# VH-VL binders against o66814, part 15

Target 1, 203 residues: o66814
Amino acid sequence: SDYLLRAESLFSQLKDANAKEETPYLYGKVKGYYEAIKLYAVEYKEDRIKTLFTLMSKNTKKAVRGAYTEREPLTELITFEPRVYFEEYCDGIMDECFYEKHYEKEKFIELVDYFSLKRRVEFLRNHEGKYCAPFDFGMAEALFNAVSLELMQEKPDEKVLIALREKLEPILVMAEEKLRYAMKKELPCYRNRLSEHIGYWKP
Below, E stands for the ipSAE of ESMFold2; O stands for the ipSAE of ESMFold2 at other seeds; V2 stands for 0.75 times the mean of E and O plus 0.25 times the DockQ between their complexes.

## First folded at step 3 (VH-VL)

Design b13 (framework fv_ifabotuzumab)
Fold by ESMFold2-Fast, scan of step 3:
Structure b13 (fold): chain C 203 residues (1-203), chain A 123 residues (1-123), chain B 107 residues (1-107)
Amino acid sequence: as target 1 above (203 residues)
Amino acid sequence: QVQLVQSGAEVKKPGASVKVSCKASGYTFTSYAMNWVRQAPGQGLEWMGDIYPRSGNTNYDEKFQGRVTMTRDTSISTAYMELSRLRSDDTAVYYCARGPKYYDFDSGHFDYWGQGTTVTVSS
Amino acid sequence: DIQMTQSPSFLSASVGDRVTITCRASQGISSYLAWYQQKPEKAPKRLIYAASSLQSGVPSRFSGSGSGTEFTLTISSLQPEDFATYYCQQLNSYPPTFGQGTKLEIK
């Protein structure tokens, strides 16, 4: 797909901006979206690729503009909110009714263990994941956003969802481990970051 | 030892804004999230949002998005909840409650509550 | 949002009675459920967290059980100070949501 070539060109812009070092969270997001795009390219799903490329491009533009964008409030988490249905079954012999719970797109939610992924990503977002594991958190958030977007589709792609889940898990574990370590050791990313950053400079 | 002390009662007219404070003591303020919950007269508990004092990250319930702002001042261990464009149905007791301890979601969540701040909105 | 439904909404009981309050979640919440007690004109007080863990300082007559979508709070031998409104709350996903409450009144 032409979008693969265009996506690869975005990394040249990031290299020129030294984004891996200057804006690691945004660099991670771009990398995560790129990994998702590659999965859809194999399936020839141009509509999914266009959506993800738009998100990838947006984050690339932010990174190229500089580190000041890292200070913006985090508002990019995309979540799928499935409807819940209860089906009533009445046993005429026992004169007793019970309810069976069903989720909108339940098959796909279970396939990727979506609620667990959502909770883990939300926890990282809320506990300095952006600062203590910026690259890994950024990549995990982008891959999770890709999962959410696919679940929102009228016809979710099982093969891509499984592949996204497989890519996401080790990155999410790495982000979680880095955050846990930073918290345990009270690293600067987890302490009062502003005062640590501005308070001690060598001449 | 853990205490959450809130600001006093407020009476406001429709369209005004109110800012409630919650001063924490007896624990490390930046190690626990702070939640805001309200309760209208004779009604149940309604979560409004939370703030993680270490980062300043906030989560708001969609019902209050655009009208609520949560902030904190780590130098005085105080959290704030400001609600704007007040309506008569915003009349409630507003509570702060200590959230989960960082990296331990199962513990410390809503384990200590402030005494509540009554906000009355009437014409 | 996860909907929390409590039953019953009102319960009348006598001192010494065994009381059970049920809470049902609209989707699975594992064991991320807490129970609160609220007395008139007072802030809520947490009784149970993680579905079955008793809060320090809470009398052992209070117990919680359940996982997934159905949970119960039990008071084994009701005392005069236990007449209050009880709320369940899910903590599995944002936003945290509360049940509508169960008012426990003296018979």
Scores: ipSAE 0.005, ipTM 0.478, lowest interface PAE 13.3, mean pLDDT 83

Design b14 (framework fv_ifabotuzumab; at its last look DockQ between E and O 0.03; V2 from the best seeds 0.00; counts 0 for: pae O 12.1 > 2, placed apart)
Fold by ESMFold2-Fast, scan of step 3:
Structure b14 (fold): chain C 203 residues (1-203), chain A 123 residues (1-123), chain B 107 residues (1-107)
Amino acid sequence: as target 1 above (203 residues)
Amino acid sequence: QVQLVQSGAEVKKPGASVKVSCKASGYTFRSYAMNWVRQAPGQGLEWMGDINPYFGTTNYDEKFQGRVTMTRDTSISTAYMELSRLRSDDTAVYYCARGPKYYDFWSGHFDYWGQGTTVTVSS
Amino acid sequence: DIQMTQSPSFLSASVGDRVTITCRASQGISSYLAWYQQKPEKAPKRLIYAASSLQSGVPSRFSGSGSGTEFTLTISSLQPEDFATYYCQQYDSYPPTFGQGTKLEIK
């Protein structure tokens, strides 16, 4: 795959920019997308590879440019929302079409325990995961985004979904453990994000 | 019938800010990225950034980072582009253009365009 | 960023002529290229995507070809409404980038 070679080139850019140390959240996201790309390359799914490469490239440019800032949302959390999918592919609200699409997706949603994964990723995002467990959260978010994108396909790939779930679980656990520790100890990553200086007020 | 309708022409002084709107109709607004492209008089097309209306996430070209803000209001199917600290070389026609679906990040060609908003920055 | 270079920058032709506009990318972009037409005081209109796929409603006299780094837009028989500026645009890598444009003028 030409995109595999180009993805390897993106890692050279990250290493040259010292992204693991300077922007660990974005480094994690790029690595997560790269791991997903490798899974699709084995299955020769070029369209999926291209989509993930685009997301990988965007995040690499942010890391290299030093565009990381607390004022801007840097997370692209991609979620599979059945109703939005149904409205797009059923040309509106059609009971029969909704039941057919629900049936088609149910197997895959259950296979990866999607809504449980979604709740866990959202918890990390809402509780300073990108500051308290930046690398692990970034990687988990990228892998979760890959799962969401695959569920939106007309015929999701079971083998890739299983492989993504297997890679995502230990990373997600590690991010969750780091965040729980930070919360219990009230570490700076968790405490010090309530100021006009960051351009955001916690309601 | 897809249609993008932009706000009217603006004349601003250097140092001011301008906010251009783009109202979408004829498709599911949340499902497609909205891009902003500008064109200075007699010059070519320059991509400024995009917004994913479903998630609200944005990507800006490095040249505009720190001066541009893109937002949307899904209740009225409208996207906004605000450019601050205007200079005379920001004089241009600003276009909104529909991009890929919110989950399709590689299809970055633009199938429908707004009519354009002329922004003139003069002292 | 990927640089897109068009040639020629200006082209004079007569109604009925076959014209070809070339677009070169600074690196390989596979077939991820679109062509746009812009008439004076109007927004651009997409003619072609994926290097060779004709947009619905665009006349069949327009065609695109090429892959990798060299692409062409061909108009087989110029009509009066075809005098405009044409732009190529890559979407292989982020950010998307445009060529400088080719202005097609009446001879």
Scores: ipSAE 0.412, ipTM 0.770, lowest interface PAE 3.8, mean pLDDT 86
Fold by ESMFold2 at other seeds, look of step 4:
Structure b14 (fold): chain C 203 residues (1-203), chain A 123 residues (1-123), chain B 107 residues (1-107)
Amino acid sequence: as target 1 above (203 residues)
Amino acid sequence: QVQLVQSGAEVKKPGASVKVSCKASGYTFRSYAMNWVRQAPGQGLEWMGDINPYFGTTNYDEKFQGRVTMTRDTSISTAYMELSRLRSDDTAVYYCARGPKYYDFWSGHFDYWGQGTTVTVSS
Amino acid sequence: DIQMTQSPSFLSASVGDRVTITCRASQGISSYLAWYQQKPEKAPKRLIYAASSLQSGVPSRFSGSGSGTEFTLTISSLQPEDFATYYCQQYDSYPPTFGQGTKLEIK
C-alpha cells in the first residue's frame, strides 16, 4: 500500500542521519512500528496502518533531529485502561455474597497477557532500559503500543494480537536479559545517570 | 496443568559427575526461568543456579561455579543440571523449580517444583 | 549475598495455637519475599509471595506481613496438617537466598 512505500522511505532518512548508532532507542521504536505496519498490511487493515504510520513518522523525525542534536528523549507509551466490573455470586441459604473481578475485553487481555506486558515495558522504561537495551526496548515499546491500540478497538482482532505478541515477546525478553546483565555486572549504562543529563554517554 | 518430572535417583562415587533431567509440561517452556535447588539431608534449601531457556544463558551461585553446568533442550521441554567432581557433601535431593515468566523476573518465586532427585555420593 | 535469618529455628505448638515465624534480611528487600512450606520427603510448596500475597489454594489461616528487612508469617488456629518446615526466600537481588528454616513440631 501507499503507507508501506512511505514507511520504507523513512529508513533512507534514518540512514542519512546514522540514527541506528546515534539514536538507537528511537531507531528501534521506528522499526517496531514498521513491523506492526507489515502485520496489518498482510491483513489489509488500512485504517490501523494510518495510525501506526503517523507514530512511525513522528518518531523518525525525532530520531533524525536527535542524531544531529545529541538528544534522545523517551517518546509515547500507549496503555489500554480496561473498565473493571464485579460479578456477584450469592448463596441464598447463607445469604452471603462473593465478588469476582472482571475486565472489559478480558478474553483479549488474557490472550496476550496484557497486564504482564504492561508491567514489563513500564519496568524497562523506568529502570534504564533506554540506556542498557535501547534498540530492543524501543522496538518492544512500539510493538506494545500496537497491542494497546488493537485492544482499544471495538472488536480486537485475535489473529493480529497473537502475531503482535509473538513478535514482541522475544524482543522484550532480549531487553530484559540485557538489563539484568547490566545490573549484575554494574555496567555504566545502569550505574551512571549523569550521561543522560549532561551528554556524557550515548547508546 | 504445570508439571515438572525429574530423572531417577543416582548413586555415585567421589570424583564422578551426575546429570539430572527435568521434563516440563503444561506451559510454554521457553517463557519461564528454570532453577535448580538442592537440599542436603537434614539441611535447608540451597539455590544452585538458573537458566534462561530461550537463550540458554545461565547464572550460577559462586559456590558451584566451575562444577555445575545447566543446559536445556527446548524441542523436548527439558532442562538439565550436571554437577562434576562430586564429593560426599554433594549428597542431597536436587530439585528443579520453575521461576517466574522470564520477562517478569523481579517477581521471582518458585511456584512449581519437580519431585526431587536423590543423589548419593559414597564409595 | 543477602542473608536471610529465620526465628525461631524450632517451634513447638498445639493444634489451635496461633503461630508466628519471623524472617530478617541483611539489607532492604522491599516486599520481594516468599514463604514456602515443606513436609517430610516432599518438595517445598509456595504459600506467600510479595510478602503478603496468598497463593491460590492456600488456606486463609496463613498470612504474611512486613517490608524492608523484617517479615512475618502467621498461622492462625494451627491445624494438624500445618506441622512442617517453613522457609522464607528473598528475590530482590541475585542470588536468591533462603532462610535456614523453621521446623514446626507438635507438642
Scores: ipSAE 0.006, ipTM 0.481, lowest interface PAE 12.1, mean pLDDT 85
Fold by ESMFold2, look of step 4:
Structure b14 (fold): chain C 203 residues (1-203), chain A 123 residues (1-123), chain B 107 residues (1-107)
Amino acid sequence: as target 1 above (203 residues)
Amino acid sequence: QVQLVQSGAEVKKPGASVKVSCKASGYTFRSYAMNWVRQAPGQGLEWMGDINPYFGTTNYDEKFQGRVTMTRDTSISTAYMELSRLRSDDTAVYYCARGPKYYDFWSGHFDYWGQGTTVTVSS
Amino acid sequence: DIQMTQSPSFLSASVGDRVTITCRASQGISSYLAWYQQKPEKAPKRLIYAASSLQSGVPSRFSGSGSGTEFTLTISSLQPEDFATYYCQQYDSYPPTFGQGTKLEIK
């Protein structure tokens, strides 16, 4: 795909800016979108590739600018918010009714364990994942965004969802392990940032 | 190549302060912790503290808490260590040494060292 | 703090000898152990990290082993340039701590 070649060309800009070292979170996010684009290219899904390339390009521009300005903001987190429905079941013999809770696209949500993924990514995002595991967190965040975008499709593709989840899980585990270790050992990436989250931690 | 170049030798009287500089080159300065380690004549290595150049935050060994200050200037890739209220047992060689990336503690400590700065404190 | 204890404190040896220096940690440090060489009036130089990984440019006669609480540095065939003081250092827990040193002298 033409988008694959264009995606690969963005890494020249990242290399020139030394983004891997200067903006590792954004570099990881760009890399994650690239990996998602490669998965979609195997399935010939050009419309989804266009959306992911736009996000990849936007984050590349921020990584390059951030490398020169020494600023690295958190960027987009895309979440799928499924509708909740209740189905009524009545026992005509006992004249009793109860309701069963259902989610739209429940099969696909279960296929990737979406609510668990969402909680895990949000935990990293809110607890210094950018500083303690920037590359892995950025990459996991981009792959999670790709999962969310697929779940938003009218007809989500099960093969792509499985492939995205399989790519995402080991990266997410690595980010979580790095953060857990940093918390346990009170490393500089976490220890000194914690005071910004507690207004009365010290008098 | 990674290089750490320190300021020159200092001779001080008790009660004075000394400020040692460490200029880094050959790597992304703000990505690696900078450590300060001293060595008194004929003695071993003693960790004094470190600075995270990205945030400017510091951690000091308790024996130096209250009289050591570590700072940095990222625009010139330079770290500083200032030791106040000097006494004769502060006579030592002071080294800067590169620590791990602030987000990658698996790389280990002290892979590159400055040449050392001799500080002599005498009557 | 994790205490690091080296043995021996002093060692005399001849060129060509095989020498071994031992380092013990006061608690388990997995493999997060480095070895340094320091010559008189020079900064220390890292030889080994992660207990057994050789730093680039360090001769293969140097090797490290161990895990947990006991570690060794071995020089398989001592050379004239190897007479120096050697330090172990743990980086499993903050703060990083050094052994007291082992001075290796010409016999």
Scores: ipSAE 0.006, ipTM 0.529, lowest interface PAE 9.9, mean pLDDT 86
ESMFold2 (binder alone), look of step 4: mean pLDDT 91; pTM 0.934

Design b15 (framework fv_ifabotuzumab)
Fold by ESMFold2-Fast, scan of step 3:
Structure b15 (fold): chain C 203 residues (1-203), chain A 123 residues (1-123), chain B 107 residues (1-107)
Amino acid sequence: as target 1 above (203 residues)
Amino acid sequence: QVQLVQSGAEVKKPGASVKVSCKASGYTFTSYAMNWVRQAPGQGLEWMGDIIPYFGTTNYDEKFQGRVTMTRDTSISTAYMELSRLRSDDTAVYYCARGPKWYDYDSGHFDYWGQGTTVTVSS
Amino acid sequence: DIQMTQSPSFLSASVGDRVTITCRASQDISSYLAWYQQKPEKAPKRLIYAASSLQSGVPSRFSGSGSGTEFTLTISSLQPEDFATYYCQQLNSYPPTFGQGTKLEIK
């Protein structure tokens, strides 16, 4: 698709900006979105590709602005919240509508073990995963966001959800191992809680 | 190619301070830690501390805590090590050496070194 | 701090000899061990990292082995340019600490 070609061109911009070295977290996010886009391209799902390309493009533009963007606050994590989703759809009432919508999503939530993935990503986010495993954490967060977005669809794609989970699992494990190592060794990325102090260096 | 270039030799009196510079080129300066190591005449290598240029955070060996200050200037890819209240036993060659990426500990364990700066403390 | 002890402190050898230097850590450092070569009036040069990985550009006659607390650096066939002082360093925990050095002298 047009979006796939455009997505590929974003990596030329990242290479020119040395983003892999200077903004490894953002580079990871962009690569994660790109991997998700490739899965949807095989299925010819242009609407999903367009949404993921928008996220990929935003993070690419942030990365090419320079190394200082890695010091900016973490971007919003996209989560599927069944309660919020059902409240909006069913006007906030926990009646037959709520239970029907819950049942529709339960199969897909169980298929990917969504709440386990959510806890793991949130743990990395809350414990300096951005600094201790930036590339892997960024990529995991982007792939998790793709899973969340697919769960929000009226009819989630079972095949794509399985493929996203399969891509996400080893990356998430790598990020977790790197963070665990940093915690055990009390590395500067973890010990100093660097993200809390980013604002102190602004002119 | 990676290169670390240090400032020239210094002769100081006891009680003075010395500031050694280390200018980096050939890599992304802010991505890698910078270590400082000294070597007294005829003695072994002694680690003094490091700085992560991306954040400016430092770690000092307890032996030097209170006398050493490590800083950097990211605009010129230069790291500095200042040692105060100099004693005759601070006479040594002082080296900078590239450390791991701040986000990947298994990269760059002292893989490139500066040429060294001789500091002589006498009177 | 983790104490690093090298053996021997002095080694006398001839060109063509196989030379082995040992480094012992006071506690388990896994494979976080590097070896350096230092020639008179020069900065140290890293030879080995991660206990057994050869630094790019270093001759294949240099090799490292070991894990945990006992490590060895081997020079399979000593060359004239190899006469230098060798140091091990642990990178498992802060602060990083060096061995006392092994001076390799021509016999």
Scores: ipSAE 0.000, ipTM 0.459, lowest interface PAE 16.7, mean pLDDT 84

Design b16 (framework fv_ifabotuzumab)
Fold by ESMFold2-Fast, scan of step 3:
Structure b16 (fold): chain C 203 residues (1-203), chain A 123 residues (1-123), chain B 107 residues (1-107)
Amino acid sequence: as target 1 above (203 residues)
Amino acid sequence: QVQLVQSGAEVKKPGASVKVSCKASGYTFTSYAMNWVRQAPGQGLEWMGDIIPYFGTTNYDEKFQGRVTMTRDTSISTAYMELSRLRSDDTAVYYCARAPKYYEFWEGHFDYWGQGTTVTVSS
Amino acid sequence: DIQMTQSPSFLSASVGDRVTITCRASQGISSYLAWYQQKPEKAPKRLIYAASSLQSGVPSRFSGSGSGTEFTLTISSLQPEDFATYYCQQLNSWPPTFGQGTKLEIK
């Protein structure tokens, strides 16, 4: 796929800008999207690759321009809001009914433990994950966005969802452990998040 | 549905070691931290440490550092707390307690507790 | 370590009373404070988390308030089943620490 070569070329731009050191959160996001693209490339799903490449490219441009110049946190958190429906079950003898709650695409939601992933990512986002575990949080957010995008498809791909879940879990755990360590040690990333000039993106 | 079931009471001599187990059911064991808290007779609650089951990473309170070891077996959803070089002041009820996933850890604190394991240290 | 101090350590009250227990942290802990109820020979039960959020299944007569270093647990109309020991806990900084407890006894 042309997109794999183009995706790889984006890392040359990031290296030239020293993005891994200067904008580790955005660098992490770019790497997360790249990992998702590689999974889809194996399956030859060009539509997903195009969408993820667009997100990867956008974040690469922001990293090259320097994210620390932005006052507000950069956010592209994509979440999937499944529809709820109720099934009626009636006891014919007693003429009483009860209702059971179901989600559309429940099979896929359960497969990836979606609501658990969503809450973990949102917690990191809301508690300085961007500053205390920037690379890992960025990568986790991008991979979570890939999971959400796949769940929004009419026919989600089980194989890709499993692969994304497997890549996302250790990264989420690492981000969570780094945040925990930062809180325990009262690191500047946790206490001084408002400072643009004192390691804005670093622990 | 969520249950934490601990091993039975233990009586130990000073200098011995004790290993308490906590078997989890009704949830994904590796997704929640497991904390250990003790309570001496008539006294308050004292945090000892925790373990993150997915990686096996542990954090111990300085007071117990060097004497406590926390482990887990993910194949049977069981956490363990071993306390060595027991002293008479280690006599207490030992509890395991679940902390919600990281996203609720500080806000939720300990949402489910085991029934407790009484450990008596006497000569 | 952050020191958690509860006041009073002992409280005698009657059914129907409004009871207030205070918890003070030696350092700012934002709203990362929980309240637990422990009855004799039982494990603690969480009542409140995030300083003011009521645990599902806990009666509405229990409420929590405060932020930073000063926190309060209030029972608006004491019931017979509320006689127990109450503990506050901070988890803003490691290690997590508990208050010494407030024993609430029937008058």
Scores: ipSAE 0.006, ipTM 0.469, lowest interface PAE 12.4, mean pLDDT 82

Design b17 (framework fv_ifabotuzumab)
Fold by ESMFold2-Fast, scan of step 3:
Structure b17 (fold): chain C 203 residues (1-203), chain A 123 residues (1-123), chain B 107 residues (1-107)
Amino acid sequence: as target 1 above (203 residues)
Amino acid sequence: QVQLVQSGAEVKKPGASVKVSCKASGYTFTSYAMNWVRQAPGQGLEWMGDIIPYWGTTNYDEKFQGRVTMTRDTSISTAYMELSRLRSDDTAVYYCARGPKYYDFTSGHFDYWGQGTTVTVSS
Amino acid sequence: DIQMTQSPSFLSASVGDRVTITCRASQGISSYLAWYQQKPEKAPKRLIYAASSLQSGVPSRFSGSGSGTEFTLTISSLQPEDFATYYCQQYESYPPTFGQGTKLEIK
């Protein structure tokens, strides 16, 4: 698709900015969105591709800027919240509409084990995943965001959800193992930033 | 009915900061992005940035990066835009405008706008 | 950034006229274009989104067309309340960008 070529061109900008070295988390996010775009390109789903390309572009701009400012902020984490979704979709009516939409979504939520994925991604986000496994965490977060976005569609694509889940799992495991190792060995990525994220214990 | 109500006019000296508020009503505040657009006297529209109230995440135009800060208070459905180190060319009407739903990143058109806040930067 | 150029910058017309305003994008934006109307000392009002979708409550005399890089806003049978400044805006790529505006005045 035209979006696939355009997506590939974004990596030229990242290379020029040395983003892989200077902003590995954002580089990971862009890579994750790119992998999701490739899955939708096979299915000819232009609207999904457009959404993911927009997110990929936003993170690319932040990476290019970050390389020159020595800053790498956390970016979007997109979660599917059934209650919020149904309140918007059902005009706030939590009766027949709620149960019908819940049934429609439950199949897909269970298919990808969504809330397990959500807890794992949130743990990485809240416990120095950005510093201890930046590329893997970024990529996992982007792929998880793609899963969340697909669950929000009126008719989620089962085949793509399975493919996203299968692509996300090994990346999540890698990020989790790198973080676990850093925690166990008290590596600088975890130790040096511990006091910034965990309150001071004062007896 | 959807309504965005902004704070009143401000007069500031060069180098000062201004903080404009935008109170939303008639819809679920956290579900939609809030954008900030300014317009200098006799000039066109200029997008400054947005905030997604659900997460608190912000995106700023490069021209304002480092001077602008966008925040929100979900308990009172209010978004804020603070612009620091004001210059005379920051004199403009500042608008808040409702953008796409927090999970819809392909829609960047603005369906509802605040009435505008006039900010004048002069000695 | 995607640059949006409107033509003309100024347009003089009479009530009852058919008016066309053009908007050109510096690169392809598919149909991700909106049109806004702004009256003096008022906030902009969205007229059209997705290049051709009319906002609820906007009179049918307003229509939009185009795709890719060339877009048009047409007002059939101009009314007195239509004298305003019109802006196009792309939302295909971040950041969203506006055209310079077209001021529509009475002849």
Scores: ipSAE 0.006, ipTM 0.569, lowest interface PAE 11.2, mean pLDDT 86

Design b18 (framework fv_ifabotuzumab)
Fold by ESMFold2-Fast, scan of step 3:
Structure b18 (fold): chain C 203 residues (1-203), chain A 123 residues (1-123), chain B 107 residues (1-107)
Amino acid sequence: as target 1 above (203 residues)
Amino acid sequence: QVQLVQSGAEVKKPGASVKVSCKASGYTFTRYAMNWVRQAPGQGLEWMGDIIPYFGTTNYDEKFQGRVTMTRDTSISTAYMELSRLRSDDTAVYYCARGRPYYDYFSGSFDYWGQGTTVTVSS
Amino acid sequence: DIQMTQSPSFLSASVGDRVTITCRASQGISSYLAWYQQKPEKAPKRLIYAASSLQSGVPSRFSGSGSGTEFTLTISSLQPEDFATYYCQQLNSYPPTFGQGTKLEIK
């Protein structure tokens, strides 16, 4: 698709900016969105591709402009909140609506083990994953965001959800291992996380 | 107006069982998990388990596994918590509390509580 | 299980004081944290949910903040009816766990 070709071209901009070395978190996010785009391209789902390309492009522009600053949000985590979703779309007097929506979403939530993924990504976010495992955390966040966005769809794509889950797992494991190592050894990325001198963002 | 009304105080001997009820009104009973929390005299709050009335599924804290049974009767919007083989350290106030909507596994703090049922276990 | 630790366990204060109570989770719980107030011989009452959202009908002097592992409940100007025990609770994972409680007493 046009978006797939355009997505591939964004990596030339990242290479010119040395983004992999200078902004590894943002580079990881771009890579993660790109991997998700490729899954939808196989199925010709242009609407999903367009949404993910927008996120990919936004993060590419940030990477080209330089490193994270304290003014920038800590994370762009997108979460599927069933409570909010069902409260918005189902009135309390419509028990049939709640049953149907629960049935539709529960199977997909269980399929990807969504709330386990959510806890793991949030743990990385809350414990300096951005600084201790920047590439892996960025990629995991982007892939998790793609899972969340797909769960928000009226008709979630089971095949793509499985593929996203399979791509996400080893990336999450790598990010978690790097973070645990940094925490155990009290590496600078974790130990000095509140130090303005070394440029770490303060929560 | 959401209300949770619990059964009255119980005095039991060690080895007996106790069954506490919690009658809900003012909302659709099946839509929200019902939690059971106890508090020993002068101690903090301890979660025992929940039941999702829509499905009848239960989750118990492992400390109570094998001794606690949570049930519900949807026709009268009432939840039950039965604790068996009572010991003196089961003396506590037992509360029911409305929890998460059944479609959300991790959110939904306890927004409405029953008045509590005092259970005294003495020899 | 996620361990919730409150600080302090006991707090003495005067009417009009600004009071802060801290709650720490042993692992990240995002914003899945609630605060409860319990008066003697009464059931707990929810004050705050989702770490910072004020329960309807609760006075605006109560506020919650924090995310991840460190959370704070603040009472901006303590009133006589605020002397009670306060509990935090995580709802990020089963089992839901409570802090040990903070007893707020008159100085």
Scores: ipSAE 0.000, ipTM 0.424, lowest interface PAE 20.8, mean pLDDT 82

